# Designs tried in a protein design chat: VH-VL binders against q0aze0. Part 22

Target 1, 268 residues: q0aze0
Amino acid sequence: MKIILVNNRFKENTEKKAQEIAGQLSALNVEVIIDNGLDEPYAGTVDFIMVLGGDGTMLRAARRYGQRAIPVLGVNMGTVGFLSNIEINELAEYLPLILREEYSLEARMMLEVAVFQQQSLLTRVFCLNELLLRSNSPRMLSFALEISGQKLEPYRGDGLIVSTTTGSTAYSLSAGGPIADPQLDAFIVTPVASHIINKRPLVVSPEREISLHLLEEREAIIGIDGQIKMDFGAENRVLIKRAPHPLLMVNLKAKPFFTSIDRSLQRQ

## First folded at step 2 (VH-VL)

Design nc11 (framework fv_inotuzumab)
Fold by ESMFold2-Fast, scan of step 2:
Structure nc11 (fold): chain C 268 residues (1-268), chain A 122 residues (1-122), chain B 112 residues (1-112)
Amino acid sequence: as target 1 above (268 residues)
Amino acid sequence: EVQLVQSGAEVKKPGASVKVSCKASGYTFTDYYIHWVRQAPGQGLEWIGGINPSDSSTTYRRKFQGRVTMTADTSTSTVYMELSSLRSEDTAVYYCARGTWYDYVRGSFDYWGQGTLVTVSS
Amino acid sequence: DVQVTQSPSSLSASVGDRVTITCRSSQSLLHSEGKTYLSWYLHKPGKAPQLLIYEVSNRFSGVPDRFSGSGSGTDFTLTISSLQPEDFATYYCMQSTQLPYTFGQGTKVEIK
């Protein structure tokens, strides 16, 4: 069995813990590849991906490996989050189940984001939560949203979020978007501080293609999963579609989504 | 307009600690890394470390590990760098700088604070 | 750590001259994303450093077109096609492909 351990270079304790876990797995005849984000993604075949950290580390793992259709387990290292399934102090208990493949998988849709400069592709990335288009100053943006070739009335405001259902509890929630069952496949399109009254969040089919471009030259950025930020100007266009493969998230213990989110909202 | 404004000059004795602030304005504070870079008299630029204000995660250059602490206060859009156990070699101008993103780790530094002179005198 | 070395350490030039500064890294700066994270900065005494070039060859907003960057792998160049009075400064390259971020030692461009 070959396992990738993904950890966060910006947290020293996770690198040391990853090395300790790798040693334990090697003693059980498991081949381990450590990915701390600094090297290229491991190109070979693997059987399992274990993510050591919080939601941010899981988002990075999803971008790097999510399209390979390989089981990914989030192991929390101390921060409350929505993308981990077990805590680090539970890993020893669940490791035999992992090695025997005694777990269920939950498919989570991902976004494919393509950014163009005029007609040229600048970059193509995958993400688990969302793409954010936003002004990087207090000035309002004017921008166009097209859904499968249908041109909506222009948007005026601070920006727009295009989210997966998994991302419904991230930036989209903060901007007034709905809480979505992560078992559903859908895009959630949430305006950020729209100047136009009655611009509402939209829930659209994951088979649709969404495009965004600025109608006026402004200083704007696009953000991907809160981790990748790129300048976005009037010569840029972004195209968003459903990624070819979902992220396959490992369920080792029941984590009831609705009671978890309800508890989180009531205690804020 | 993007601005990073740092606290004023400090004079400290060897063994003391110094805490320098960097107040951000003109953008969403939690969207960009803040890095700290110093320049000792007659020397070049030296990266100290960086902080992600959205989750308070930090990375420090190994030689400063155990002496430097970076923190962020999202309510005031301010990042702090505290350097302890000061030595005369720590005399330098300290800059905060905003990291641009191609992934949060690998950006350039697009906007800089005006610098804070820290003098360690014996 | 990735070591970054600039050449020359200093040079004397006149207004209107073409100036070339090189930066060499101990390891390739090509990231798995297909991007090369090398940037160039201008620094004057008493002023904050300012970004000139990012990702090898992209000019930062507001930077005059006389500044250009080129290179790949371990060898990078900053060129100033026609030096202006405000360009007399120290120039630094920085790699951010690998932690820790490292700067070159600087190249001082001074008046002839």
Scores: ipSAE 0.000, ipTM 0.440, lowest interface PAE 13.4, mean pLDDT 85

Design nc2 (framework fv_inotuzumab)
Fold by ESMFold2-Fast, scan of step 2:
Structure nc2 (fold): chain C 268 residues (1-268), chain A 123 residues (1-123), chain B 112 residues (1-112)
Amino acid sequence: as target 1 above (268 residues)
Amino acid sequence: EVQLVQSGAEVKKPGASVKVSCKASGYTFTDYYIHWVRQAPGQGLEWIGGINPSDSSTTYRRKFQGRVTMTADTSTSTVYMELSSLRSEDTAVYYCARGLYRSSGWFPYFDYWGQGTLVTVSS
Amino acid sequence: DVQVTQSPSSLSASVGDRVTITCRSSQSLLHSEGKTYLSWYLHKPGKAPQLLIYEVSNRFSGVPDRFSGSGSGTDFTLTISSLQPEDFATYYCMQSTQLPYTFGQGTKVEIK
């Protein structure tokens, strides 16, 4: 069996724990590859991906490996989050189940984001939560939104979020978007501080293609999962589609989504 | 069986427009992308662009942007490619080809091709 | 754009010969989903191109066993183990990992 351990090398405790787990797995004749995010993603075949950290580490793992149809387990290192399934102090209890492949998988849709300049593809990335278009200055944006070739009335405001259902509890929630069951496949399109009072969040089929471009030259950025930032100008266009493969998340322990989000909202 | 049938040869003058059709049969039309590829005399294959018939979304190669338009008619299972402002260098055989896209995954290679349409641009 | 270059541009061969055609890309064709989208096509004058190999090494339905593909990253090879009369044609590789999709310039396999 070959497992990738995804960790954050800039956290001393996380790097140390990753080495301990790698040693334990190697003693059980499991081949281990450590991915700390600095090198290119491991290109070979693997059987399982274990993510050691919080939601941020899981988002990075999803971008690197999410399209490969490999089981991905989130192991929380003490940070509150929605993308981990077990805590680090529970790993020893669940490790035998992992090695026997005794777990269920939950499929989570991902976004495919393609950014163009003058019809030339600049970059193509995948993400689990959302794409954010936002102003990088106090000046509001004026931009066009097309959904499967249907041109909507222009948007004016601070920006727009295109989110997966998994991302519904991330930045889209903060911008006023709905909470969605992450087992549903849909795009959630949420305006950010729209100047046009009647612009509402949209919930659309994951088979739709969403296109965005600026109508005026402005300082803007495209943000991916809150981790990647790209400059975005009037010569740019972004196309957002459902990614070819969902992220396959390992479910070892029942995690009641609705009661968890309800408690989270009470604390806010 | 899967079949893509294209419209017949066209002869056009410089500056004119041409519209080539590609009629699909033998599969669910909206499950697959249709792409267009051309070959000019003595040249290699060149990808022009593609269309998703389920939502009519299109992607074009930069050099054709502003001159090419792809459309799909789901009622007749037909894709069209229109190329405007024709020049002599647009003389080529134009092919439509099916791009594999399934719910189980995305497979961007061309498994079935139309027979080709010769477009000649001369004055 | 990802540039795709084939070598040789042409070759002369006899029936029964082993033929090898190389395709090189300017960037790695490994997609983030772990697949490499490099396909090979056979094209004869007056006929439509036909798919031979997809995802580097998979033979398309009905393609004879004498055709095989291999490679990774930026370097790819199409091999015909024992050339048959119907195999005299022009061969094209295509990358579809990144938009725009790009073809090699073609390799013409001619009778010796």
Scores: ipSAE 0.000, ipTM 0.378, lowest interface PAE 19.1, mean pLDDT 85

Design nc3 (framework fv_inotuzumab)
Fold by ESMFold2-Fast, scan of step 2:
Structure nc3 (fold): chain C 268 residues (1-268), chain A 122 residues (1-122), chain B 112 residues (1-112)
Amino acid sequence: as target 1 above (268 residues)
Amino acid sequence: EVQLVQSGAEVKKPGASVKVSCKASGYTFTDYYIHWVRQAPGQGLEWIGGINPSDSSTTYRRKFQGRVTMTADTSTSTVYMELSSLRSEDTAVYYCARVKYDFWSGYLTDYWGQGTLVTVSS
Amino acid sequence: DVQVTQSPSSLSASVGDRVTITCRSSQSLLHSEGKTYLSWYLHKPGKAPQLLIYEVSNRFSGVPDRFSGSGSGTDFTLTISSLQPEDFATYYCMQSTQLPYTFGQGTKVEIK
């Protein structure tokens, strides 16, 4: 059995904890690869991915490994979040079940984001939560939104979010988007600070393709999962579609999504 | 207004220990890491290590391992760096600095304390 | 450890001059998250270091637009388009792509 341990290099304890867990797993004849974010993703075959950290570390793991259809377990290191299943102090209790493959899997859709300059592909990335287009200056953006070849009326405002259902509780929520059941596959398209009263969030089939481009030259950026930032100008366009594979999240412990989000919203 | 305020200058003999404090204000203390950096007279900046105040986990540069201890007190929003077995080469100004992660800044060392001069002599 | 080297070690300049400082790393600073963690700091004796530029080219809040950063991979540049009296200081680059964080040796910009 081969396991990747994903940790955050800027959480000083996670590197030490990853080494400690790797030693324990090696003693049980499990081969361990540590990914602290510094190197390229591990290219070999693996059986399981264990993410040590908060939601941010899980988002990075999803971008790096989510398309490989490998079970991914989020282990929380103290910060409350939505993407972890167990706490670090529960790991010893659940480790035998992990090694015996006694768990269920929950599929979470991902976005495939392709950014072009003129006719050339600049980058292709995958993400679990959202793509954010926003102004990088006090000036409002004017931009075109196209859904499966249908050109909508121009948008004017500070930006737009294209989110998965998993991402419905992240930036989309802050911008006024709906809370979505993460078991559903859908895009949520949420305007950011639009001055047009009838620009509402859209819930769109995951079979559709979404494209965005600026209608006038402005300083804008594209953000991916709140972690990757790219300049976006009038010469650029972005194409968003459902990624080929969902992220397969390990469920060892029942996590009631609706009561968890309800408590989180009550505590601000 | 983000501030990191450090304790005052210290004079120590070789072999002694020193403990420098860094009090944070103007932000949520447990959302950010605190790192320590020093500058010896006439030399450049040298990273010592860092601490995550939310769980008190630490990372130290190898050359300081076994001599440095970093701790955090969440009730007072204060981080401490203790350096033991002091030698004359440890004479330096010691800085604490905040490391943040967010969408707009990524990983960033943004605000620094005013510095604490530690002199090791005689 | 990632080694970071600056050039020049020092330079003399007059108010209004264009100043360029270079920083080279022993390894690429491109992180797997798609970001390059190279920052520039201004340091004056007796004062805290001040962040000028982060992630190669982003100007920190309140930093004048005469400061700009550029580069990729292993080669980076800080440019001051028109030097002002308050800019006479030592400048440091720092990489935070890999632990331990490492600094260049500094470039002292002094009055001609």
Scores: ipSAE 0.000, ipTM 0.415, lowest interface PAE 13.7, mean pLDDT 85

Design nc4 (framework fv_inotuzumab)
Fold by ESMFold2-Fast, scan of step 2:
Structure nc4 (fold): chain C 268 residues (1-268), chain A 123 residues (1-123), chain B 112 residues (1-112)
Amino acid sequence: as target 1 above (268 residues)
Amino acid sequence: EVQLVQSGAEVKKPGASVKVSCKASGYTFTDYYIHWVRQAPGQGLEWIGGINPSDSSTTYRRKFQGRVTMTADTSTSTVYMELSSLRSEDTAVYYCARDIWGSYRPLDAFDIWGQGTLVTVSS
Amino acid sequence: DVQVTQSPSSLSASVGDRVTITCRSSQSLLHSEGKTYLSWYLHKPGKAPQLLIYEVSNRFSGVPDRFSGSGSGTDFTLTISSLQPEDFATYYCMQSTQLPYTFGQGTKVEIK
């Protein structure tokens, strides 16, 4: 059995814990590859991915490995979040189930984001939460949105979010988007501070293709999962569609989504 | 205009704590790591640690571990560095600095620096 | 820790001179992702440091063409092709391939 241990490079305590867990797994004849985010993603075949950290570490793991159809377990190390399934102090209890492959999987859709300059592909990335188009200055953007070839009336405002259902509780929520059951597959399209008062969030089929481009030269950026930032100008176009594979999240312990969200919203 | 503005000079006695602030403006605060670097009189630059303002994750140089704490306040776009159990050897100018590529690719280079805060530790 | 050593510790030069500063690391700075994380900074008393060069040879925005960086592995060089009055300062290299970030001890460029 071969496991990738994904940890947060920027937390030294997390790195030490990863080394400790790797030693324990090696003693059980499990081959361990540690990914702290600085190296290229491991290219070989693996059986399981264990993510040590909060939601941010899980988002990074999903971008690196989510398209490989390998089980991914989120292990929380003290940061409250929605993408972990068990706590670090519970790992020893659940490890035998992991090694015997006695768990269920939840499929979470991902986005495929392709950024073009004129007709040339500049980059292709995958993400679990969302793509954010936003102004990089106090000036509002003017931009075009197409959904499966259907051209909407131009948008004017600070930007737009294209989110998965998993991402409905991230930036989309802050911009006024709906809370979506993560078991549903859908794109949520949420305007950011639209100048046009009747621009509403849209919930669209995950089979749709979404295209964005600027109508005026402005300083803008594309943000991916809040972690990747790319400059976006009038010569650029972005194409968003459902990624070929969902992220396969390991479920060892029932985690009630709706009561977790309700509790979080009441504290804010 | 992208800038980092630090709090003013401090004079402390040995054993006290100091908390230095670094206020960011002109960019999205949560997109970039902030690091702290010091320079003691007549010495070179020394990296202390860094913080990701988006999730408050921190990394400290081992020699400061247990004495340094970095925090971020997103409502004011301000990072703080608190150094406790001060010694005379902690007398230095302390700088905050932004990592050039942001949280996407941390640990590259420091493109924007604060003006520096002189901390003097004397009896 | 990766140790970084600069040479010389100081040098005297005149306006118009070509100045070369060397930085050596105790280990290769080539990261497994294919990048080499070495940067150069200019520092004057009473002012904040300024980024000149990042990733060995990339000149930071607004930095004059007279500044250039080169090198690979463990040996790196900052060159100022024609020294100007504003260039009299202390120069530092920094490696960020491995935590902790480590700086060279600095090279002071003084007027002859």
Scores: ipSAE 0.000, ipTM 0.449, lowest interface PAE 12.7, mean pLDDT 86

Design nc5 (framework fv_inotuzumab)
Fold by ESMFold2-Fast, scan of step 2:
Structure nc5 (fold): chain C 268 residues (1-268), chain A 123 residues (1-123), chain B 112 residues (1-112)
Amino acid sequence: as target 1 above (268 residues)
Amino acid sequence: EVQLVQSGAEVKKPGASVKVSCKASGYTFTDYYIHWVRQAPGQGLEWIGGINPSDSSTTYRRKFQGRVTMTADTSTSTVYMELSSLRSEDTAVYYCARESYWLRGVTYYMDVWGQGTLVTVSS
Amino acid sequence: DVQVTQSPSSLSASVGDRVTITCRSSQSLLHSEGKTYLSWYLHKPGKAPQLLIYEVSNRFSGVPDRFSGSGSGTDFTLTISSLQPEDFATYYCMQSTQLPYTFGQGTKVEIK
């Protein structure tokens, strides 16, 4: 068995724990590859991905490895979040189940984001939560939204979020979007501080293609999962589609999404 | 209401030890890191170290290694910082601060701070 | 350790002035996850430090619009567009991309 351990080396406590777990796995004849985020993603074949950290580390793992159809387990290291399944102090208990492949998988849709400079593809990335278009200055954006060839009336405001259902509890929620069951596949399109006419969030089929471009030259950025940031100008266009493969998340124990989000919303 | 409440001012002799407490309330104690930062009179802010209350793992700045110990008591939601072999240059206001976590995990900034504890080291 | 230096060490300003404070790191603060972990704090005598800006340019909840952050790599700026009486304080930048976390030496903003 070959396992990738994804961790954040800039936090000494998580690096030390990753080394400890790698030693434990090696003692059980498991080959371990450590991905601390500094280099290119591991290019070889692996059987399992174990993410040691919070939601941010899981988002990075999903971007790097989510399209490979490999089981991904989130192991919480003392952070608040929705993307982990077990706590670090439970790992020893569940490790035999992991090694025997005795777990269920939950598929989570991902976005494929293609950014163009005029007609040339500039970059293509995948993400688990969302794409955020926002102004990078005090000035309001004016931009065009097109859904599967249907041109909507121009948007005016601070920006727009195109989210997966997994991302419904991230930036989309803060901007007034709905809470979505992550078992559903859908795009959630949430405006950020819209003009007087007040655009509403849209929930659309994941088979739709969404495109965005600026109608006026403004300083804008696009952000992907809050981790990747790119300048976005009037010469740019972004195309958003459902990614070819969902992220395959490992379920070793039942995690109640609705009671978890309900508790989170009541915290002050 | 999210709060970090620290213990009161201390006056110590050189060579003594001081133990400052930081009591958390209004959030899930084990979901956030607690850092310690000090400010000596007329000086800037200096990071000392941090603790993960969920597993008591710690990280200390090299300058304080061997003299500082951070501990967490989950039953009382309290973090302690003990500094030993005190010198006059350890006179400072000591702050605890929370490393914030949102739904996206670790945020790498300190959003809630304790009120500070003045530690005076004098003969 | 990543060294962080601020300039100027102090400045005198009047209410309504535009104030700019710079922060330079000895190494790039771009994290492997694509974010840059540079934050700004306000510190007043007798009070705890207060978060103003995180991840270079994001204004923390409740922080007035007059505060803005910018920069990338090793060079960062905090701007106060129109200084108010409550803004006379010492400002600190902090990098948290690498352990140990390090602060700049501070910039004291004094009334003219």
Scores: ipSAE 0.000, ipTM 0.437, lowest interface PAE 14.2, mean pLDDT 85

Design nc6 (framework fv_inotuzumab)
Fold by ESMFold2-Fast, scan of step 2:
Structure nc6 (fold): chain C 268 residues (1-268), chain A 122 residues (1-122), chain B 112 residues (1-112)
Amino acid sequence: as target 1 above (268 residues)
Amino acid sequence: EVQLVQSGAEVKKPGASVKVSCKASGYTFTDYYIHWVRQAPGQGLEWIGGINPSDSSTTYRRKFQGRVTMTADTSTSTVYMELSSLRSEDTAVYYCARGPRYSYGLWYFDLWGQGTLVTVSS
Amino acid sequence: DVQVTQSPSSLSASVGDRVTITCRSSQSLLHSEGKTYLSWYLHKPGKAPQLLIYEVSNRFSGVPDRFSGSGSGTDFTLTISSLQPEDFATYYCMQSTQLPYTFGQGTKVEIK
């Protein structure tokens, strides 16, 4: 069995723990590839991906490996989050089930984001939570939103979020978007501080293609999963569609989404 | 208008602490990391660490761990770097610099403060 | 730590000259995201450092097109195609692929 162990290279405490876990897995005859961020994503075939960290580490793993249709398990290191299934102190208990493939998989949709400069593709990235378009100055943005060729009335405000259902509890929630069952496939389009009060969040089919561009020269950025930042100007266009493959998340124990989010909201 | 403005020069005795400020203006303070870089006389640039103003999380170079503390005050858009147990070799110009927040390893410093000279002498 | 070494440590040049500065890292700067985080800075006495090039070859906004960056893996180059009077300065490369971020020792470009 070959497993990729993903950790956050930029968190020294998790690096040491990842090395210890890799040693434990090797003792059980598991071949371990450590993804510490020094190299390109491992290009070879693997059987399983174990993510050691919080939601941020899982988002990075999803971006790098999510399109390979390989089981991905989130192992929490003591941070609060939604994307981990087991805690680090439970790993020893669940490891035999992992090795015997005694688990279920939950498919989570992902976004494919393509950024253009005029007609030229600049970059293509995948993400699990959302794309955020926002102003990088005190000035409001004026921008166009197009859904499957349908041009909506121009938006004015601080920005826009295009989210997966998994991302409904991330930035979209703080901007007033709905909480969505992550088992559903849908885009959630949530305005950020819109000038027009009637610009409501939209829930649209995941088969639709979403396009964004600026109507005025402004200093703006696009953010992806809160981790990737790109400059966005009036010569840029972004195209968002459902990624070819969902992220396959491993379920080893019941993690009830609705009771978790309800508890989180009661704390706010 | 987008700028980082640092506090003035400091003279300290060995064993003392120094706290340097870096005030940001012209951009959304919480969208960028603030890093600290120093240059000792006749030496090159040396990275000390960085802070994420949105959650106050910090990363320090190991040689400074235990002596350096970085803090952020969002109400004044100001980052502070405090260096304790000062030694003569800490004499340097200290710079704050802005880096993008959203990416692992996608960091470069696009905006710099003017520098603060810290002199440590008996 | 990733060691970063520049060559030469100093050079003398005349206005109009083509100047090449090399930066070498002790290990590959290719990040798992597929990007290489190597940036170049210009520093003059009494002034703050200025970003010239980021991610190996991207020229920062407002930087003259005589500045260019190239390279991959462990070997990187900053080129000034036709040196101008304002370019006499110390140049630094920095890797930010791995913590801690590390700078080269600097290359001083002096008038001949």
Scores: ipSAE 0.000, ipTM 0.423, lowest interface PAE 15.4, mean pLDDT 85

Design nc7 (framework fv_inotuzumab)
Fold by ESMFold2-Fast, scan of step 2:
Parts: structure tokens; C-alpha cells; sequence
Structure nc7 (fold): chain C 268 residues (1-268), chain A 123 residues (1-123), chain B 112 residues (1-112)
């Protein structure tokens, strides 16, 4: 069995804990690859991915490995979040189930994001939560949204979010988007501080292609899962599709989504 | 506009501690890492370490480990750097700088800097 | 640790001159995300350092187009196409591909 341990190099406790866990797994004849973000994604075949950290570390793991159809387990290291399944102090208890492959999987849709300069592809990335188009100055943006070739009336405001259902509780929620069952496949399109009254969030089929471009030159950025930031100008265009494969999330411990989000909203 | 405003100059005795503040404004405080860099008289720039204000996780250069502590107060949008067991070699201008890394993005470069705080260590 | 060295340590120039500063790293600065984290800063006595170029060749907002960056792997260059009076300063490169972040020793550009 070969396992990738994904951690965050900027959290000192996760690097130390990753080395400790790697040693324990090696003693059980499990081959371990540590991915702390410094090297290219591991190119070889692996059986399992264990993410040590919070939601941010899980988002990076999903971007790097989510398209490979390999089970991914989120192990929380003390930060609260929605993408981890067990706590670090529970790992020893659940490890026998992991090694015997005795767990269920939840499929979570991902986005494929392609950024163009005129007709040339600049980059293609995958993400689990969302793409954010945002003004990088006090001035509002003027931009065009197309859904499967259908051109909507121009948007004016601070930006737009195109989210997966998993991302419905992230930036989309903060911008007024709906809470979506993460078991559903859909895009959620949420305006950010729209100047036009009654621009509402849209819930659209994951089979649709969404494109965005600026109608006026402005200082804007594209943000992907809050982790990748790119300058976005009038010469740029972004295309968003459902990614070819969902992220396969390991479920060892029941995590009731609806009661968890309900408690979070009551507290806030 | 993005601004980082640091506390005023300090004079300390060898063996004392100094705590320098860096107050951020003009952006979402928890979205960006803050790092500390110093310049001793006649020397170049030297990276000390950084902090993620969203979870207070820190990374320090090895030579400062055990003497430096970085903290963040989200209620005031302020980062602090405390350096203990001061030596004459710690006399320097200390800068805070915002890393362009947004949210959980890997740190990339320092886009905005504080004005600097002169710390003088003398007997 | 990744070692960063600049050359020259100082140079004398006149207004209108083309100035070239080089920066060499002990290891490749290509990051796993396909980006190269090498940035250039201008520093004047009594003032904060100021970002000029990020990710090798991208000019920061408001930086004049006479400043340009180039390079790959371990070898990088900052060019000032036509030196202006405000450009007499010390220039630093920094790598942020690997912890700890490391600066070059600086290049002082002074009046000939």
C-alpha cells in the first residue's frame, strides 16, 4: 500500500506530525510519500491520500490529486471546517479500517477552469470550491457572463462567484448564495455586491459551460479556492466546466452536513 | 488603499525584549500572510519569519527560533513581533511586509511594506 | 537553504544609462505550482523597500516600464532601460520558492 501524506509547510505542527505518522506507517510496511507543497505532485500510482490539516490543505490536495480517482481522507489538526472527516487524535483508532479499505466514499464535483489571453490558453486548473472574479480596486467591474452560449445582460458590481455545491458554504455563502446539498451536482453562480438590483444567484446544470470576460479595462483578479490568484484584464477570458472526475472523499465517521451547517449559522 | 503602520523606535538594553507592532488597513486582514524582515546598519535585508493571521500559525528562520514570537490580533488587525534576549547585533530597522499569498495560497512576494521600526540595543 | 547572490555588489551609472543587475540561486526556483518565485525590490535609505518585479518578469502596479525582469531556473536579471534620477538606490532580489526566504546581498546603483 502506498499513501501520500499532504500537509502545510507553514504550519510547524503539521510537518512534525506528518513525519511522525510516516514513521508509524512505514513500520506497518506502508510506503509513504510526503507532499508539503514544495515539490511537483507525486506522479506515481498511490492507493490513498491522507490530508493533515484544515480545509485549505484539503483544497490543495483536491487541486493536485482530485482528478486521479484516489480516496482522499481529511484529518483535522485543530482548525474547524467542512472538509475533514476525523480528528488527528482519532487516527490511530481508524487506521485499521483505512488499511483494510473498510470505508465509504462520497463523490464531490470539481470545476475545470481554463484562462485564455485572446485565443491562447494560459492555464488550466481544477478546484473543489469556487472561482471568484473580483475587483482589485474600489471601482466596480463591468463584465459579461455567458452560460452555454446564452449571453446574459451585463453585470456591474464587485464580481462574481462560480461555485460547486461543496463550495456553497464557502465564499458563495458570504456573498448571499444558497446552501446546497454537497451530494448534488450543480454550479452556483453568485454575484458579489452587484450594483444592479435583483441580480440573483443562479443554480445551473453541471453540464453547462460558463464564460466570463471584462467589458471595460479594470484591475481585477481571478481567485481559485482562495489559493490561486491571477490578474484578469479585458484581454482575458475564463471558461468553467465540470471537471472530468469528482473528488472521492473518505467517510469513516458520520458527519451530518445539515445539522452542522445549521449549528454554524445559529452561532453566527 | 493598503497600509501597514508600525510602532515607533525603541532603545533597549542587552538581554531585554522588544515588541514591535504592525497595524494593517485597507484589505481583509486574515487573507494575507505578514512577514518580518530586518536590516542591520550597513547590511542587507534578512528574513525573520512570517505569520498567517487567519490561524496564527508561524514560521521562523532557524537562527531566531526560541527568541522570536509572532502573534496576530484580528480584532485590531495588528501583527506583533517580539524578540527576546536582545544582543547588540539585533540593532536594526525591522519591517513588516504583506505576502501577496491570498487565503491559503503559498507565499509568493512582498507587495506592501510598513515604514520600519528602528530598534537600538545598547548598554 | 537556498543561497542567493547578486552581481555586481555596486555600480556607477549616469542618467539615461542601461543598467543590468544579475541574481543567481544555488537551486532552481521553479515551484511545484509551475511558478518561479523570484522578486526584485528597490530600497532607499530611510524608506521602506518597494516591490518592482514579481514572479521573475511581472511588473508591479505603478512601476515604470523601464524596469524589466527576465530569467529562469537559477539565473535572473533586472534591467533598467534608461536610468532616471529617482533610480539611484540599492536593489535586492528575493527567492520565496523555499523556506527560509532569502535575499541577495544587494546591488547599490550610485551616481557616476
Amino acid sequence: as target 1 above (268 residues)
Amino acid sequence: EVQLVQSGAEVKKPGASVKVSCKASGYTFTDYYIHWVRQAPGQGLEWIGGINPSDSSTTYRRKFQGRVTMTADTSTSTVYMELSSLRSEDTAVYYCARDSGWKYLFPTYFDYWGQGTLVTVSS
Amino acid sequence: DVQVTQSPSSLSASVGDRVTITCRSSQSLLHSEGKTYLSWYLHKPGKAPQLLIYEVSNRFSGVPDRFSGSGSGTDFTLTISSLQPEDFATYYCMQSTQLPYTFGQGTKVEIK
Scores: ipSAE 0.011, ipTM 0.525, lowest interface PAE 9.1, mean pLDDT 86

